# VHH binders against Kynurenine formamidase (BNA7): the designs that were tried, part 5

Target 1, 268 residues: Kynurenine formamidase (BNA7), of Scheffersomyces stipitis (a3ggu3)
Amino acid sequence: MSEKIVFYGKEQLQRIRIFNYSESNDKTLIVLHGGGWRDPRNSYNDFEDMANYILEEKKATNINIIGIDYRLSPFIKHPVHLIDVLTAFRYILENYKTGQLSIVGHSVGATLLLEILNYVEIIQTGLEQLETSEPSIEELQTLFDFISKNLTFKTMYFLDGIYDVRALLEEYPSYDFFVKSAFVSTVAIEEASQLSWKQHNEAFKIAVDKYEILHSLEDELLSLNQPKLFAKYLQDRKIECSFRTGNWGEHEQVYRSQAVSEHVLQNM

## First folded at step 23 (VHH)

Design dd2 (from z3 with Y99W R105K)
Fold by OpenDDE, fold request of step 26:
Structure dd2 (fold): chain B 268 residues (1-268), chain A 121 residues (1-121)
Amino acid sequence: as target 1 above (268 residues)
Amino acid sequence: EVQLVESGGGLVQPGGSLRLSCAASGFTFDEYYMTWVRQAPGKGLEWVAVINYDGEKTDYVDSVKGRFTISRDNAKKSLYLQMNSLRAEDTAVYYCARWGSWKEKTWFDHRGQGTLVTVSS
């Protein structure tokens, strides 16, 4: 593995890990970690087993693999996590030959993937709630323009994700402690994703060929309620998606599952 | 075994100051965020402050902003809480805690036995 860590910003957590890269490769897998917006022990390293399976066990060295870290709460609040991820995408696209992009998001990583699909509106309302001038929408315009013109995905994999934070709190009231660390207001929570933002009805702004929702039946932290809500959301909008379940381990084991890795690889 | 031992609690008058200390052992101290939490008599647990690995970033509950300062010395494996302009409502048992995942369904995965801070005239 040609492993390298590169910073896409000035902050310690604004970094990417290159698990594998060749300019001649025509496929790239991006991996996005979770951790409830707050756990610094979750990082691109969560996907080391997945990368190892693909590159070493299956010898699929023709696939680039890049992990993304982003700043964490409570030091920053939504939507700054999303802004970091978009900044990372721009950096990757400007500096690497990615070919066709696929992406795996775990837990909050999956939340961020969902948010990316309507990133402009979600960032706008989030920043409004933060009541901060840094960064300004104007400052982000170049980023938005770049993303709009250059970012497309072959497949998005939503792995044991959170897709409706409001519904999450309704189902699990005790989760308010980490949600409050990431969101400044009830409105911020409601407008964090397309599912809970009832006034939002815009089409996705990022081209994606396929949506795949994955959920482990052994997940002790998230029930099937979340993926079902998301699947229904897509179905109601006539967006084709796959919804798969399996015994892939507990919440923090799913991204290490060989079965999950194999599934991703088979679709690459 | 993870151990966290608080010290520095006591009785203080309103407007006074107190500095809490925490000695950590049994884990790589500089690889974890650290936090203070407190529990007032008859009330639930409340988060107070958090500090990142190297101490460059901190955050506080609103009620203590401008009055409390969290800091750490990684060489000494120690966590501190400087409390100024103390108020009666700051009376609580203060716990040194290691910042945890959301799996614990609370702010921490480990905490000490706590030290009592009483603010009274």
Scores: ipSAE 0.607, ipTM 0.827, lowest interface PAE 0.9, mean pLDDT 95
Fold by ESMFold2, fold request of step 26:
Structure dd2 (fold): chain B 268 residues (1-268), chain A 121 residues (1-121)
Amino acid sequence: as target 1 above (268 residues)
Amino acid sequence: EVQLVESGGGLVQPGGSLRLSCAASGFTFDEYYMTWVRQAPGKGLEWVAVINYDGEKTDYVDSVKGRFTISRDNAKKSLYLQMNSLRAEDTAVYYCARWGSWKEKTWFDHRGQGTLVTVSS
């Protein structure tokens, strides 16, 4: 596998890792790490075992794997993590022939996947809570126009994710310390809590063929409440999804599980 | 073993200054964000400041912005907190700490024994 690092922005964490790439490959898997928006020891390298399993152990062909890093809190706040991820996608799609895209997101990486589905409202509402001059209105519209026309997914894999931050804090009040690192206020949290929005009738802004929710029964940080809330949200919108559980290790072990890697490989 | 040893605490008058130091050992210092947290009498832990690997990024709790400065010297494996314009509400035990995973249920995975700062007339 490759150690190639490419930057999609000016800051050190605005980078991607190319685990491998060939323009002849007809599929690309994007991997998106978690770490509570704030853990710098979580990075695209969280998925090194998954990439190794797919590329080296199973010797799968026709699959590219690219990992995305994004800037972390408290130095930046919501929605800037999502803006970074979308900027990374613009860079990838402008510079690489990807074929059909799938994506796996772990923990708050899964949060970011959910946010991608409604990125316009999430980013606009989030930026109203921040007092920042970046990005400019024009830069943001250019990004939105590109994403609207170019980004689709075959499969989104949501791995041990957080889907409703308000509900998370109700279940685990002590998690406030990392949530406050990422959001400027309780209002910002409420406006970003998509599962509680009243406007469920609008179609998602991004086309996705398949939704796969995965949660390790051994996860010591997150109960099944979060993935059940998300599954219900999708079902209420008449969106078919798969919801799977298994003994795949603790929160920071699940993305290293061969069973999880095999499932991703078989279903992308 | 990870070791963090704070120094520089003491009794100071309101408006005064102190500089806290922290000597780190037992880990690769420049591979971690570092943080200061404090515990005021009768209160829980409060995060104070964080600094990234090379010191280019810092952030602070609002109550100390403009008065406190976090810094690091990776060659000396040392973390610092310059505290200016001290107020009575800054009275606390200050801990040098290594930024940790959110799985730790707090800002850090290791902290020192702390150094007491008392701001009083």
Scores: ipSAE 0.805, ipTM 0.915, lowest interface PAE 0.9, mean pLDDT 93

## First folded at step 25 (VHH)

Design ff2 (from dd2 with Y53Q H110Y)
Fold by OpenDDE, fold request of step 26:
Structure ff2 (fold): chain B 268 residues (1-268), chain A 121 residues (1-121)
Amino acid sequence: as target 1 above (268 residues)
Amino acid sequence: EVQLVESGGGLVQPGGSLRLSCAASGFTFDEYYMTWVRQAPGKGLEWVAVINQDGEKTDYVDSVKGRFTISRDNAKKSLYLQMNSLRAEDTAVYYCARWGSWKEKTWFDYRGQGTLVTVSS
């Protein structure tokens, strides 16, 4: 498997890993890692097993696979993670022939996928909480314009995701330590996603053909409460989604599961 | 086996300085964030500072900002905490710790035995 690391920003963690690429390929899978916004042990490398399964075992070399890293807390706070991911998307779309895009997000990666669906509002309110002037309004607007014009997905895969941080803390109060490392205020937490931001009633801003929610029954960190909340959220809005469960290992095993990889591949 | 061994603690007067050291072994040191945590007498555990793998990024609890500096030497597998302008409220056992996943439900997955810092006139 060919490996190439490319930076989409100036920071060390603003990088992508190209697992496979050909200009002639008409499909691209993007993979987005989790790690509670804070764990540097989580990276695009989490998806090495998935990439190997697709490219080496199944010989599906007609699929581009790109992993994205983003800056981590506590050195940055929400929504800077999301901004990095969008910046990476722009970089990828500007520099590669992606064809039809699908994306897998694990844990906080899934959170970021959800946030992407209303990225303008979520970023704006998050930055207000951070009381920062970086990035500039002009830079953000340029990014937003690009994303709105160019970013669409065939399928979004949400693997053992966090979709409501407030609900997460209610269910798991001990998770406060890593949430606080990523969020500057209770308002930032509340407005981190569409589920907890009760005043937010805007439609999704990114076109997605299919929503796939996956949750391992063996996940020791996240119960079915999170995916159920997300499924209900979509249902209430008459958005069709697939909600699948299985024994795919513990939280950090799910993205390595062959069954999960097979499912992703079958839908490509 | 992961090992973290702190040193450098002691008695200092208010306004004084102290440098803590931590020797790490049993893991790839430069692949991990490292952190200092402390526990004051009769109080709970408090996070103090964190540093990324190459030492370029640091963060601190508000009460020590501008006074404490976390640093590391990856060649020596060592973590440091320079403490200046020490205050009575800084009195605590200080622990060297490896930055952990959120799975551990705390700031770290491993920590040392700690070193006592006492700030008193």
Scores: ipSAE 0.712, ipTM 0.868, lowest interface PAE 0.8, mean pLDDT 95
Fold by OpenDDE, last read:
Structure ff2 (fold): chain B 268 residues (1-268), chain A 121 residues (1-121)
Amino acid sequence: as target 1 above (268 residues)
Amino acid sequence: EVQLVESGGGLVQPGGSLRLSCAASGFTFDEYYMTWVRQAPGKGLEWVAVINQDGEKTDYVDSVKGRFTISRDNAKKSLYLQMNSLRAEDTAVYYCARWGSWKEKTWFDYRGQGTLVTVSS
């Protein structure tokens, strides 16, 4: 498998890994890693096994596969992670022919997928809490305009995700250490995803044809509470979704699961 | 075996300075974030500072910002904490720790035995 690393920003972690690409391919899979916003050992490399399964074992070379890294806490705080991901999307869409785009997010990567669906509100609120002037309003608006016009997904795969950070802390109070690393305030936490919004939820701003929620029953870090909350959230809004569970290993093994990879591939 | 050994603790007067050192072994030092944590008497464990692999990025708990500096020497596999303008509230056992996964349910996956810092008149 060929390896190509490309930077979409100035920082070391603002990079993408191209697992496979051909201009003639009409499908692209993007993969987003987790790691609690803070673990540098989590990266696009987490999806190497998935990529190998798809490209080498199944010989599905007609699928582009691109992994995205983003800056990590505590050196940056929410919503800068999301901004990086959007920046990466822009870069990818400007430089590659993606065709139909699908995306897998693991853990916090799944959080980021959820956030993408209302990225304007989430970023604006987050930056207000962060009290930063970076990026500029103009730069941000340019990014938003591009995303709104160009970004759509065939399928979003939410893999062992965090969808309600507030609820997560209620269930697992000890997780405050990495949450505090990523968020500057309680308000930032509450506004981090739609599920904990106090205001009426806005419609999703990104067109997505299919929502797939996946959760390993062997996940030792996240119970079924998170995916159930998200499934209910979608159901209440009459958004069709698939909710699938299985024994796919522990939290950090799920993205390596052949069964998960097969499921993704079968839907491509 | 991962080992972290702190040194440099002691008694210091308010406003004084102290430099803590940590010797690391048993792992690839330059592949990990490193951190200092502390535990004051009668209080829980508190995160103090973190540094990335190459030392270019650092972060601190608010109470020590502008006073403490975390640094590292990867060639020597050493972590440091320069503590200036020390306050009574800084009194604690200070631990050198390796920045771990959130799986450990704390800031680190390994820590040393600690070194006592006492700030008192």
Scores: ipSAE 0.704, ipTM 0.864, lowest interface PAE 0.8, mean pLDDT 95
Fold by ESMFold2, look of step 25:
Structure ff2 (fold): chain B 268 residues (1-268), chain A 121 residues (1-121)
Amino acid sequence: as target 1 above (268 residues)
Amino acid sequence: EVQLVESGGGLVQPGGSLRLSCAASGFTFDEYYMTWVRQAPGKGLEWVAVINQDGEKTDYVDSVKGRFTISRDNAKKSLYLQMNSLRAEDTAVYYCARWGSWKEKTWFDYRGQGTLVTVSS
């Protein structure tokens, strides 16, 4: 597998890793790591085992694999992580022929996947809470225009995710220590908590063919409450989804599980 | 074995300054964020400051912004906290700590034994 690193911005963590690429491949899997918005030991390399399984063990052909890194808290705050991820997508789509896209998001990576579905409102309300001059309104609109015209997914895989921060803190009050690192205020947390907050209910801005929710029964950090809330949210919006559980290890083991990697390979 | 050894604590008057040092060993220092946390008498831990691997990025709890400066010297495997304009409420044991995964359910995975800072008239 390749260790090629490319930067989509000026900062060290505004980078992607190309695990495998050929312009003749007609499928691309994007992998998006977690780490509580703040753990520098989580990166696109979390998915080395998944990439190795797909490319080397199963010798799958016709598949690109690209991992995205993004800037971390507390040095930046929500919604800047999402802005980075969207900027990475623009870079990828401008510079690579990807074919059909699918994506795996783990933990906060799954949070970011959900945020991509409603990115306009998430970013606008999040920036309202920040005292920042950047991005400019024009820069943001240019990014939004590109994303709306170019980004679609065949399958989104949500792996051991956090989907509603308000509900997370209700269940685990002690998690406040890392959540406050990523969000500037309780209002920012409230406005980012889509599943439990009543916002105007508009259609998703990004087309996705399949939603797959995966959660390890052995996850020691997150109960089934989060994925159940997300599944209900999708069902209430008349969106068909798959919800699977299994014995796939602890929170930081699940993306290393061969069973999970096999499921992703078979369904992309 | 990860070791973090703090020094530089002591008694100081309000408005005074202290510089804390931390010697790190047993791990690749420049691959980790480093942090200071503190514990006032009878209170829980409070995060104070963090610095990334090369020292380019720092952040602080609001109550110390503008008064405290975190820094590091990777060649010496050392972490520092310059504390200026000290107040009585800064009185605490200060811990040098290695930034950890949120799965540790606190800011760090390892910390030192701490150094006591007392701000009193």
Scores: ipSAE 0.824, ipTM 0.923, lowest interface PAE 0.9, mean pLDDT 93
Fold by OpenDDE, last read:
Structure ff2 (fold): chain B 268 residues (1-268), chain A 121 residues (1-121)
Amino acid sequence: as target 1 above (268 residues)
Amino acid sequence: EVQLVESGGGLVQPGGSLRLSCAASGFTFDEYYMTWVRQAPGKGLEWVAVINQDGEKTDYVDSVKGRFTISRDNAKKSLYLQMNSLRAEDTAVYYCARWGSWKEKTWFDYRGQGTLVTVSS
């Protein structure tokens, strides 16, 4: 497996790992890690087993695979994680021929996928809470324009994700420590809770053909409440989605599961 | 086995300074964020400060900003907390801790036995 690490920004964690790439490939899989916004031990390397399964075991070398790292809390706060991810997308699209793009997000990675669907409002409201001037309005607008014009997904895979932070804290009050590390305020959390938006019946800002929600029944950290909330949200919006469960290991084993990898591959 | 041993605690007057040290062993020190947490008498555990692997990034609880400085020496596998302008409310047992995953349901996966800091006139 040819491994290349490339930086899409000046920071150490603003980097991508290219597991496989050819200009002749017409499919690309992006993988986005979790770690509660804060664990540097989670990275694009989490998906090494998935990449190996696809490329080495199944010999599906016609699929590009790229992992994305992003800056972590508490050194940065929401929505800077999302901004990094979008910046990475821009970099990838400007420098590589992706063809049809699919993406896998695990845990907070899945959260970020959800945020991408309404990235303009999420980022604007988040930055307002942070009271920061970085990035500049002009830079941000340029990024938004690029993303709106160029970013589409064939399939989004949500693996054992967090989709409603408020609901998460209600179910698991002890999780406040890492949530508070990631969000500057309670208001920031509320404004980022897309599932609770009453007036936002507008279409998602990113075109996605297929939504795949996956949740391991063996996940010791997240119950079925999260994926059920998300599934309902999509259904209420008349968006077709698949919701799958299985015994794919504990929370940190799901992205290593061969069954999950097989499922992703079959839909590519 | 992961070991964290704090030192440098003691009695100090308000406005005084202390420097805490932590000796780490049993793991690859420079691969982890490190953190200080404290527990005041009769209160719960409070996060104080965090530092990334190379020491270039730090963060603090609001109440200690501008007064406390977290630092590290990876060659010596040591963590430090410089505490200036100490206040009575800073009185606590201070723990050196390794930054953990969120699965631990707290700021750390390992911590030391702690060192007592008492700020009193």
Scores: ipSAE 0.843, ipTM 0.918, lowest interface PAE 0.6, mean pLDDT 95

